VH-VL binders against o27280. Designs and how they scored, part 454

Target 1, 266 residues: o27280
Amino acid sequence: MDSMNVPEVLEIKRIVEESESVKTFIFSWDFRREVRPGQFVMVWDFRDEKPMSVSLIDPVRSEIGISIRRVGEFTDRVHGLSEGDLLGIRGPYGRGFELMGRDILLVGGGIGMAPLAALADEATARGMRVDALVAARTADELLFLDRLEAAGVNISTCTDDGSCGFKGFAHERLLTLEENHDMAAVCGPEPMMFQVMRILDERDVPAQLSLERYMKCAVGICGQCCLDDTGFRVCAEGPVFWSQELSRVREFGRYRRDPAGRRVPW
Key: E = the ipSAE of ESMFold2; O = the ipSAE of OpenDDE; V2 = 0.75 times the mean of E and O plus 0.25 times the DockQ between their complexes.

## First folded at step 20 (VH-VL)

Design ie6 (framework fv_acasunlimab; at its last look DockQ between E and O 0.84; V2 from the best seeds 0.85)
Fold by ESMFold2, look of step 20:
Structure ie6 (fold): chain C 266 residues (1-266), chain A 118 residues (1-118), chain B 108 residues (1-108)
Amino acid sequence: as target 1 above (266 residues)
Amino acid sequence: EVQLLEPGGGLVQPGGSLRLSCEASGFTFSKYWMSWVRQAPGKGLEWVSYISTGGRSTFYADSVRGRFTISRDSSKNTLFLQMSSLRAEDTAVYYCAKWYIGRAFDIWGQGTLVTVSS
Amino acid sequence: SYVLTQPPSVSVAPGQTARITCGGNKIGSEYVHWYQQKPGQAPVLVVYYDSYRPSGLPERFSGSNSGNTATLTISRVEAGDEADYYCQVYDESSDHYVFGGGTKLTVL
């Protein structure tokens, strides 16, 4: 596509308030630019540009949805917009999720459920059985439950404070779930993903994990999108990786890099 | 070393049955989807079947569905293909193949010839 | 069912560049893998995810994929590259693996 790497200015068609801190912004989209669950776009508010996960892919209505958690000045400004306002969008970028088998487990923490909601729609449309473990700190932060239920997904929940479902961490709840999945997809805080990956490896369930922390730029190497041991760039080779790829990486789940490139614990 | 070993195949009459096996070594067999892929003499590669890591989900090419059954035994690191109602067009070298990143195959057996002829 | 189309043969002189195509409807939206098969041998993976090389494969092997065509490129072709080459995708709509018909690369 001639303009694929140029931001296209699009009108916000609808805004869905997913929680107090998360909104989904829906745009018309020309699907000659194919989009897969797990890919991301760069969102431009005419001052700054940030990567955001695609959470809705609807070729029938020619719509794409982008879920954004309010966490700083950029996302505060975007959350202040209304339907009819404009944003620039370029992409999609990155490797998306791949589907195989008949049964898939989704494990999402917080905003990490966004790309998994898009994947759930695709998996259910293909006739797969979909179980989702939806995790958050509190009940009010559990995302996409109604949408997942409407799609026919079997939902389990956990909250750190016990306000909904299992009280505890996602990996602790996972130990009590049925062990009959052909594959899994995981997205959320990296420490959660590391623990979940270990359990899935012990159960011989192949998993794909989306690395949220390295969705910083879309242009390739920027110093913060590379993994230590493989040289993988999250924006080019990821953000979705198979667990086999991540098991070769000493960095995953152990530390992150600050803006100066120094190793810091999670 | 990583290895997939298929025993010799066989000569079978049309309508007959044959069971293929594929023994894995050098990797953790239970962690990977496994496939059978065949190649008729002088022809290209044709995927036959795959099975999930736990053995619960199986898939078949249209040409073999209902006649072939894929299975696995993780305690023996062995993949199986039970073939029945064999036809002349099933004559091929049968390879077992290990799933690789991206839904590719990185490790293949040496193949075993199955001949279906009167 | 999804079909991958390859030319039956490609001839190239030693030291030149060979390009083997794999045609498919919207194949640029698929991840394409390539295999080399020498006579009497099992296939060997040479490219996966359109353009990545397995460990131990020379940089002479490269791949690309866009639109309706994926291409395997072998630069500085050697006699040992003479083989059949197959492209492959996974078709999620049918849950089937699909191979192209194969291309015989002749060196000289």
Scores: ipSAE 0.795, ipTM 0.907, lowest interface PAE 1.0, mean pLDDT 88
Fold by OpenDDE, look of step 20:
Structure ie6 (fold): chain C 266 residues (1-266), chain A 118 residues (1-118), chain B 108 residues (1-108)
Amino acid sequence: as target 1 above (266 residues)
Amino acid sequence: EVQLLEPGGGLVQPGGSLRLSCEASGFTFSKYWMSWVRQAPGKGLEWVSYISTGGRSTFYADSVRGRFTISRDSSKNTLFLQMSSLRAEDTAVYYCAKWYIGRAFDIWGQGTLVTVSS
Amino acid sequence: SYVLTQPPSVSVAPGQTARITCGGNKIGSEYVHWYQQKPGQAPVLVVYYDSYRPSGLPERFSGSNSGNTATLTISRVEAGDEADYYCQVYDESSDHYVFGGGTKLTVL
């Protein structure tokens, strides 16, 4: 077995409270094992295992960050942990984002901003102009604003209730933005991504989108994350897909499979 | 049928200029980044230039930077390569190539020969 | 500049398996694409993103990439597979597309 498939037990170095429901856990990382924005790791709390996107990649400090939203039993347990506690991490897995051009647009919703924050760091380090549309239900749920601003990202905010920035959804705000990007990276609720992708396509802006599906093995064997009609496995062919690939995926923006394999509408 | 056609090649003297064209058909040209790749006689492939969908961003190989200019006209479904200050080492078959996904090219023209010789 | 190294030639008998390597420093962390070029023809994409085949390509073509070596594998080689094969990556540090030197596959 490849060593990457065996969880490494790591100590939580730091915990950053991003919002009421989101925490970033920082770990020491051996960068001989390279990681790209958009890739995910499997987090093991010695009871259960869940896929999580990498939200921080810091080769200088030899650290990675994993942002986790509190949404269920597993994440409840993880959110109860403290600095110095242990977690098992295996990976990274999947296809990450690729940067193209000089100007990039990031569109993120909620916890979807996690992989995009890592991408923003890489893009700005490369001297790219980065515009970020950060969306959330309320102002308190907007993630990584200070971090993005410090990196030199041009931020536009959008909230469902209008408590910060544009009142409305991300795709509505996008319609008001200028068309001057070489490519876009998108991550968030799938209905949001679906609408954003349509607009970007109409504008002839190449787009990459990160999907979330139930993952079990993370190595493309079990098929739990397989997308209908295409046979794409989110853990292997994704989680980052090009819009051209997703256009062939019938279920995109419409439904997903639950752990029992049932269709669940978004 | 998806197709790229490259007219405009020919013989030119050192120091001269030449403009290549690549005409696209069978796909939505405006949605794809485009590239020029050349191949000297009996040699391998060498990337020359790359242009974004809107033409706002351009990239060049070090060997041609400052001498070559890539551009596009979406209304005509045409990619261009303006070559100036041509050198003997610029002699090659020039291919236009369509971006697929990532950094791969899925469609290539048949190429046009550019010969730089006195 | 980033350099991709290919063997200049590989020979294989019909029906056998051909393996063409592409070497590069930490190439396993890069996405590698492969092109086939027959004499007098334009290149054709045969493998992208290390191991995926474009539509219409036979399953005989496969790819892998790990460590410092990417490999194009052609199983059950046919006479029609005789061609030059090029690996390709994008070097983000220089913003250059980089091709390998090419490998001539001869079917004996």
Scores: ipSAE 0.902, ipTM 0.941, lowest interface PAE 0.5, mean pLDDT 95
ESMFold2 (binder alone), look of step 20: mean pLDDT 92; pTM 0.949

Design ie7 (framework fv_acasunlimab; at its last look DockQ between E and O 0.85; V2 from the best seeds 0.82)
Fold by ESMFold2, look of step 20:
Formats: C-alpha cells, structure tokens, sequence
Structure ie7 (fold): chain C 266 residues (1-266), chain A 118 residues (1-118), chain B 108 residues (1-108)
C-alpha cells in the first residue's frame, strides 16, 4: 500500500504557540515525499481524521509544520498533546500553489495564512518580491508576522477592531494597496476570498485561491468535496484553484456543504 | 469567437529588425499572460517569451534574450515582438499563444513566417 | 536547464492504442500539457494538468504522469490522429516554458 493512503504515525517534535488559539505542530519528514505549498495532509488522532494545511516546509531540517486552530472536539484533543506525543499523518494531497512572474501578493485571513506562510518561504527563496496582507479579528490573532518579516516579505496588516494596521476587512485594505502584482494567492474565510477575488479580477491580477471543503477520502473518490457547478474535487483537482476556474462556480462564496453534501448558507 | 492573428512576418536580412504583432479578439486580452512560441521549418516548438497581464514582467528564452522585446497594448488587444539583431537560426513560424490554467496554452494563432536570409 | 525527452516517432495500426512518452527528471511533480499539431497547422491543446481534456476533445485522449515519465494515450487511433505531439511544462526554477522535442505519430 502507498504511504499516501495509510497514516504514518509520527512524533510531535516541537509545538509552536502561534496565538492563544493556534498551534503549529512540527514533525520530522522524509522529503522523498515532496510537499508543495497549498497541499494538505490528513491528521489522525486515533479517533478522527481531519485535513490540515502545511504551514512549514523545511527540507534542510527535514521538517514540516502543521498549524491547527482550536475550534472543536478534534482540535481540542490535538491542542492538548505535548512534544513526544504521536499523531498519524497521511499525504500530502491536492494541488499546491503555482508560481509565475516576479512578484506575488498574498492575502490571508486568520488560519488561512498557514499555507500562505509556506508559499511565502518558497517564493522568497526563488527571488520573488512578496507582499502579504495579513488579516485577523484582533492584533493577537495575526499569524506568522515575525516569520514573514524574517523571510523578507513586505507586510500589510488589517484587523476588524483596528488594534493593528488598517481597521476593517481584508478586501477593504486591499483597495488601498499597490495594484501591479503579477499574481496573487488567497486563503481565508470563503466570503472574504470571494470579495478579494472580485477586486483582483478587476485589476487583471491572476489569483489562486485555496478552498477548504468537507473531505472524507482525500483522493477524490467519494465526491464529498466536489464543487457543485464543475465537478471539481477540492482534494483532487484543488484545494488550490485559479480564479478563472472559480468564476464558473456558483457555490463559491455563497454557501457551504454539510457532511451529507447539503447546501448550507455561510 | 476567439482568435489570435499574427500579421507582419516576412523576409529580413541577417542583423535586421522586424516587429511582429498579434491581434486578439473574443476574449478579455488584459486578463491573460501571453507568449510567443516559434517553430523552425521541420523542427519542434520552442518557447520564445512571455509577458504578464499588466506588462510589468517579461521573460525570454536564452537564445533571444537581449535581442527580442515582448510588449503588449491592452487598449488595442495586441501583443508585440520586436526582434533585432536577427540571425539565420531565428527563421521560424512565430505563434502567439494565450495562457491557460496550469501554465498551458489554449489558444494559438495560425503563425507567421519570419525568414532571415541574405 | 530542464529538458523534456520524447521519442521521435511512434507507429500504430488503426484501432490500436498509441502511447507517447515525455521523460523528465521528477516530471511527476510537474503539470504536463500536451499539444497535437497537424501538418501546416497551429498546435492544439489536447491534455492539460497531466490528464484533463479541454472541452470538445474526444475521450480517446488521456494522460498520466508519475515519477520521471508522463504519457499521452490515444485509444482507438484513427487516421485523423496522425500528427506531431508535444509535451510541455513550466519550469519554475528558470521561469521558462519548456517543450519536448515532439513525437510524430504515424497511423499505418
């Protein structure tokens, strides 16, 4: 059986507290299994299995990092673990971000900055100019700022409450930013991504957006992660899509699906 | 109906210059990266250059860097290739091609022949 | 620089399956696209993202990509499939597009 289909049990090597609600769990990783920014892994706590974005890809130290926000039973249990404890990991899965051009704009909301932090490292290592708009509800929830700064990323911030940077939503801050990027990458709450995508389209900036959908099998067989208008499977054809692909998708930004596949408003 | 049309090929002497154009219709030209791809007679496809949607970033194959300049005019839906210091090995059919998702090309012009010969 | 290697020719009888290979170092980590070019005509995209078909292309055209080899497969080959076939990637390390040398498919 291929290792991508069966969880490998790995020891938690380090835990980084990114915020009060977000931790990054770091594992040793054999990079014969290549990992690209925007791909995801399935994290198994021996009861449940959930998709999580890779936030750190470090081939030099043979490490990956997975950032997890505490939001429910599964994530509460994982946040209760310590260094030396075990988790099952399978993957990576999905299509990662594609890079073109000489500069890129990253727009991340909350935990959506996790895959974008990995992308920022890759883009800067390739010599691209990277601008990042990092959004959160409050200053304490802005993720990865020190890491992005150390990588040479030009950071703009916004917070709903105005405690750091621009007071307001990511798409409102975007209207005040430089318009001449070669491409963009966007990850965060889907309604935010829809608004950001519209602005980038009006500016003729090609964008890639990372979608999170309910997933069961991670290999595209079960159909639970499909987008309604195209048949694209988020786990197989995505989770990263070009904005041109998503412009044809009625579901994007308008509703989500529950575990049974039923449409539910955002 | 989506089209790319490349008028403006011809015969040029070695060391000469020629400007190719590619007129786009049936799609929103300004939203897409654009490329030139050439094919010498009886040979394979060779990528020449591409340009970003805003025209800010340009890229060239090593064989043409410093001699060719790609540009675009979104108000005229037109892609350009300014060729200078032409050599016999630049003799080819020159295609313009539109970016497609995954970094493919979905729409190609029918090509225009450039012959570099004394 | 990144190099894509294709056999110069492949011959197949009508109704049979043609397989055209595209070799590259770790090409399974690249998105591979395929073009058909008939004599005197512009190339036509027939497969993108390794295995997707553009709308209007027959299901007879399919693709796969793993390890060091991508493959274009044409099932139930027809005389009209006789053409040159090119694979293509975008090489992020050089910011260049790269084409394979092309494969002439002969239907005999």
Amino acid sequence: as target 1 above (266 residues)
Amino acid sequence: EVQLLEPGGGLVQPGGSLRLSCEASGFTFSKYWMSWVRQAPGKGLEWVSYISTGGRSTFYADSVRGRFTISRDSSKNTLFLQMSSLRAEDTAVYYCAKWYIGRAFDIWGQGTLVTVSS
Amino acid sequence: SYVLTQPPSVSVAPGQTARITCGGNKIGSEDVHWYQQKPGQAPVLVVYYDSYRPSGLPERFSGSNSGNTATLTISRVEAGDEADYYCQVYDESSDHYVFGGGTKLTVL
Scores: ipSAE 0.695, ipTM 0.866, lowest interface PAE 1.7, mean pLDDT 88
Fold by OpenDDE, look of step 20:
Structure ie7 (fold): chain C 266 residues (1-266), chain A 118 residues (1-118), chain B 108 residues (1-108)
Amino acid sequence: as target 1 above (266 residues)
Amino acid sequence: EVQLLEPGGGLVQPGGSLRLSCEASGFTFSKYWMSWVRQAPGKGLEWVSYISTGGRSTFYADSVRGRFTISRDSSKNTLFLQMSSLRAEDTAVYYCAKWYIGRAFDIWGQGTLVTVSS
Amino acid sequence: SYVLTQPPSVSVAPGQTARITCGGNKIGSEDVHWYQQKPGQAPVLVVYYDSYRPSGLPERFSGSNSGNTATLTISRVEAGDEADYYCQVYDESSDHYVFGGGTKLTVL
């Protein structure tokens, strides 16, 4: 019906408080417009627009969920909204995750668990065995644990301060796990993803990783999300990349471009 | 040079068995899913089987399920297809193919002919 | 089972543009890959993820996918482009790789 590039004004149906800093906004969705885990939408609050991952895909209820972490002015405004308020949504955009095999490992850090939670739902619905390594700085920042458990996901947690699960980083916890999987999906802080990718490569586990970059147009035109040396546009060729693609990206795990085009180290 | 070699094809009677091999070189074999695809004479491509990197998961076309077994030996950089209860309709050139990204195949062997005939 | 439909043959004059279609129910939501097979040779990947070219492939090869039709486009067709072309997807509902029936491209 409508062009995916025109924001649709949608009413916030529900708000789920995931943590102190993360809320999931639920919208009615027409699934004639297909959406896959790992894809993103552009959220418009009638002042500014930001890319956000889809964290819930529910064809039965005809709903999608968008999880947003409070990190700046835009997200502050959005977090101030209530059920019944309006937002503009356009998309979905980008390459989503692909499910291969029967056993999948999910490795997520912080808000990176948002797209992985959606992926977990799809994988479990398909009868796949899903292991999830959920990482956060502290126990209260671990996301979607109850939801994942209810879906039948085998969860391992790690926290920087040891307040829950393994004390340490995701890649350190991963080193303690001996079982291999058919494939892995990774999303979180880029330094985390970089280390996790290295370990998965050493173990001969194919991996997909979701990158976060500054996006403006979401349609591969403006070039703001272009990765150095490759010409990859995160909004078009990504945000989900295979590890073998990211191995060609020099900036991966090292730096990103800010809105002004400056290199910003991770 | 990256290549896949498929020895082991030949003539076999209906009901017979045959084991195909695919030898990989020029790339890290253990890091990629592998597949068998066949092509009957004068016909199109038909997927046969797929195996994960560690061999933990295997998949088969309905037409060969229960009769064919895919396996691999990373130490020998070799993919295998054990065929049993062969039928005339199994007559085809059998290709081994390397997983690229997603579900595409970027490297193919030259294929080996399997003829099932009395 | 998922079915991909290709025209059995397409003819084009040298220097012209060839378009080979691959039809499938909601194929636009699937990732389509294309293979070229010359007589007596193994298939060669020419387009993956609907529109991307493997390294070494000429820019004359392009792809698109929307709605119920994926299309392989070969511009400035050369005699050497004469081959069979196959589209391919993965059917998640059955865990099967699915190939189209193939299209024979003839360069007149």
Scores: ipSAE 0.911, ipTM 0.945, lowest interface PAE 0.5, mean pLDDT 95
ESMFold2 (binder alone), look of step 20: mean pLDDT 92; pTM 0.943

Design ie8 (framework fv_acasunlimab; at its last look DockQ between E and O 0.82; V2 from the best seeds 0.83)
Fold by ESMFold2, look of step 20:
Structure ie8 (fold): chain C 266 residues (1-266), chain A 118 residues (1-118), chain B 108 residues (1-108)
Amino acid sequence: as target 1 above (266 residues)
Amino acid sequence: EVQLLEPGGGLVQPGGSLRLSCEASGFTFSKYWMSWVRQAPGKGLEWVSYISTGGRSTFYADSVRGRFTISRDSSKNTLFLQMSSLRAEDTAVYYCAKWYIGRAFDIWGQGTLVTVSS
Amino acid sequence: SYVLTQPPSVSVAPGQTARITCGGNKIGSESVHWYQQKPGQAPVLVVYWDSYRPSGLPERFSGSNSGNTATLTISRVEAGDEADYYCQVYDESSDHYVFGGGTKLTVL
């Protein structure tokens, strides 16, 4: 770890319950440390530290929001916190999304909508037309719909069980959408991102994908976030990659690595 | 061999029109944003225009907006620049350039000279 | 619109290190790219994304970007490095590409 990069201890200013399993924790933030959509922070609960994507970037109110899904011990403890409680935050880290063109398609699966919600705010503020495909297993797990609507985003939904919108997987819904775009941004489960990337490539829609695998030290020192045959480190050279970069990587979409660097199937 | 070739330059009078083309080979043309960049004699590089992969979105430097039109034909791997209402200040070598990650340009044509004079 | 400022020229002795600067308001928040152009030739990308080299470029070329200044560094300068060098960003607020005015590197 960089000795100049220690967690700042911040009070939780507000908590937004996004779903039964997802909360957004809002903090005051000094924007002399710039934050871009697609970058991440390390969240420290004084026992453990995990990378989390920034979902809200609000320089006007001097606030950031970090959306956290309850999936294990660390996130259970964080979900048990209240407004006024403390968390350590260090960052931001990584390369964020780059915008070009007049319109963008966002494709988010589950908590993957978190960085895309931040990107939607930036894209709409720059006058881009934004379409979002928001995917989840069930209607109750669709994230950020009201926020995206308020920002002027055109929303399509899909759920695995059909409880809201299209019944099926994100890539299946995408096939039924005939709107082309100048670019796309994709974040969610890696198998979903692989299938979505293939469709976008067939449509000649350049895409950026956010890879959340393997981060531990947030600056690439530990070796945990290496991609296969390219040698790229996700936290130093990503987490956002253009689809052109990912087409050179055998690992993408087929397996993951554990903390020791061993291949493990999805 | 990856290359861009810009036939179609020439001498034009002020107020005239000229159409430039840029033929791509050795890469999948339809997957990349494409740009025109110009360089007046003895001067620096100036971006002129770019076009999205599908051709539906176009962007122009303020100095050429309303006078120049960028287009592309992916079936012919060709980028175009239709120039109208030409002025002496448009005299330059015109390069086509291919988008590269980070919003750079990795492949450039050798350029074609457009001279606007009476 | 966004402006990039480069010194018009830089002179360096062979074997020494050349540094070419590109100034811009908060340029450290932008991805900066660098091009080499020799007389009568098209530009060649030598650094992208602030500090990455395209395949086939010598390790002598490197870049950095922080605050209001991006820098192209050419170590162990050779006569063949004599050229014009341009920095470039994409300005999202205008949807325009922007080039610096260029720096002529002279190897004495």
Scores: ipSAE 0.766, ipTM 0.894, lowest interface PAE 1.2, mean pLDDT 88
Fold by OpenDDE, look of step 20:
Structure ie8 (fold): chain C 266 residues (1-266), chain A 118 residues (1-118), chain B 108 residues (1-108)
Amino acid sequence: as target 1 above (266 residues)
Amino acid sequence: EVQLLEPGGGLVQPGGSLRLSCEASGFTFSKYWMSWVRQAPGKGLEWVSYISTGGRSTFYADSVRGRFTISRDSSKNTLFLQMSSLRAEDTAVYYCAKWYIGRAFDIWGQGTLVTVSS
Amino acid sequence: SYVLTQPPSVSVAPGQTARITCGGNKIGSESVHWYQQKPGQAPVLVVYWDSYRPSGLPERFSGSNSGNTATLTISRVEAGDEADYYCQVYDESSDHYVFGGGTKLTVL
């Protein structure tokens, strides 16, 4: 449906304070337009437009949620908005996560937990056993813990400073977990995802990983989100990739392209 | 060369049992979900069973649930299908298939014929 | 059970374009894959994730998905393209792989 490429002006129905730096904006959504965990939307504040992952999918309430971390000028403006204010939303875009098996492991870091929270809801609704490793720098940056717990997710936490759960990084915590799963979904800082993918591969656990890149058109035309040597467009072929696809991507875990096309190391 | 080989087919009487094998080579067998798909003579493809990489989870078509058992041995790069209480309608060429991204199958064996007849 | 519907047969002249459809009420929400099966041979994956080609497949093969219908398109059809073609999805509600009934492509 070509109409999805035209931003729909939507009213912010609710705002959930997830942390000091993260807010979830809730919108009414017409579910005739299907949306899946792992897909993203383009958020337009009538000045600029940025891709954001969908973190809540609620067909019962006819709502979606978009979690946004305050990191720059655009997100500063958005974080200044109130309930009742307007935003432009177009999409959804990209390929979302696929669920298979009975047991799934979610590994998320920081705002990377946004799409995984939506995936957790779907997985638990399907009767899957969901284990989630939630990572953050500090305890106050751990996202969606209450929501995940309420959904019946088995949660393990890790923090860089040890303020909550395991002291260390997500891949280090993962090494201490002995149980394997039918599949894994991963989203967070790319260095984290790179290490986690390595461990999961060694354990023969199929893994999906959601990448973040600079996106402009969201429809696979402009090439701004193209991954080196593969021709993969994160907005079209991704943002969710299987590990076997990412194994072909040389830049994965090493660098990304900025808006000017320069290589920026992680 | 990537290959799946299915030995073990043959003729069996109704109510009988048969064990199929699928030997994998040319790829890391332990890293992929595996499936059995069958095709009755002159008919279309029908999915039979699916197994996770570690064998923790198994799935079956309604038509074979309770009668068929899928398993795997990573040390031997082999997929198995234990068939019991065989029926005439189970007569088919049985293919083993390797999982691919998007829940597709990118590698297929050449298939083995199982004939259930009195 | 979820059902995928294909036309039983499609005929096309050499050099022309063949289109094979696959209908299902969940096709809009599920990825569709296509397989080619020649007589006496195993199926071969020709399109995955609605529109992507496995390595080694000619560009003549393409896929699309619109509404409740997926379409396999074979351009510049050759005699060697004569085969049965099957669409396939994964039904998440039942955890079943589902194949269409197959379409026999005849090259006139």
Scores: ipSAE 0.888, ipTM 0.938, lowest interface PAE 0.5, mean pLDDT 95
ESMFold2 (binder alone), look of step 20: mean pLDDT 92; pTM 0.948

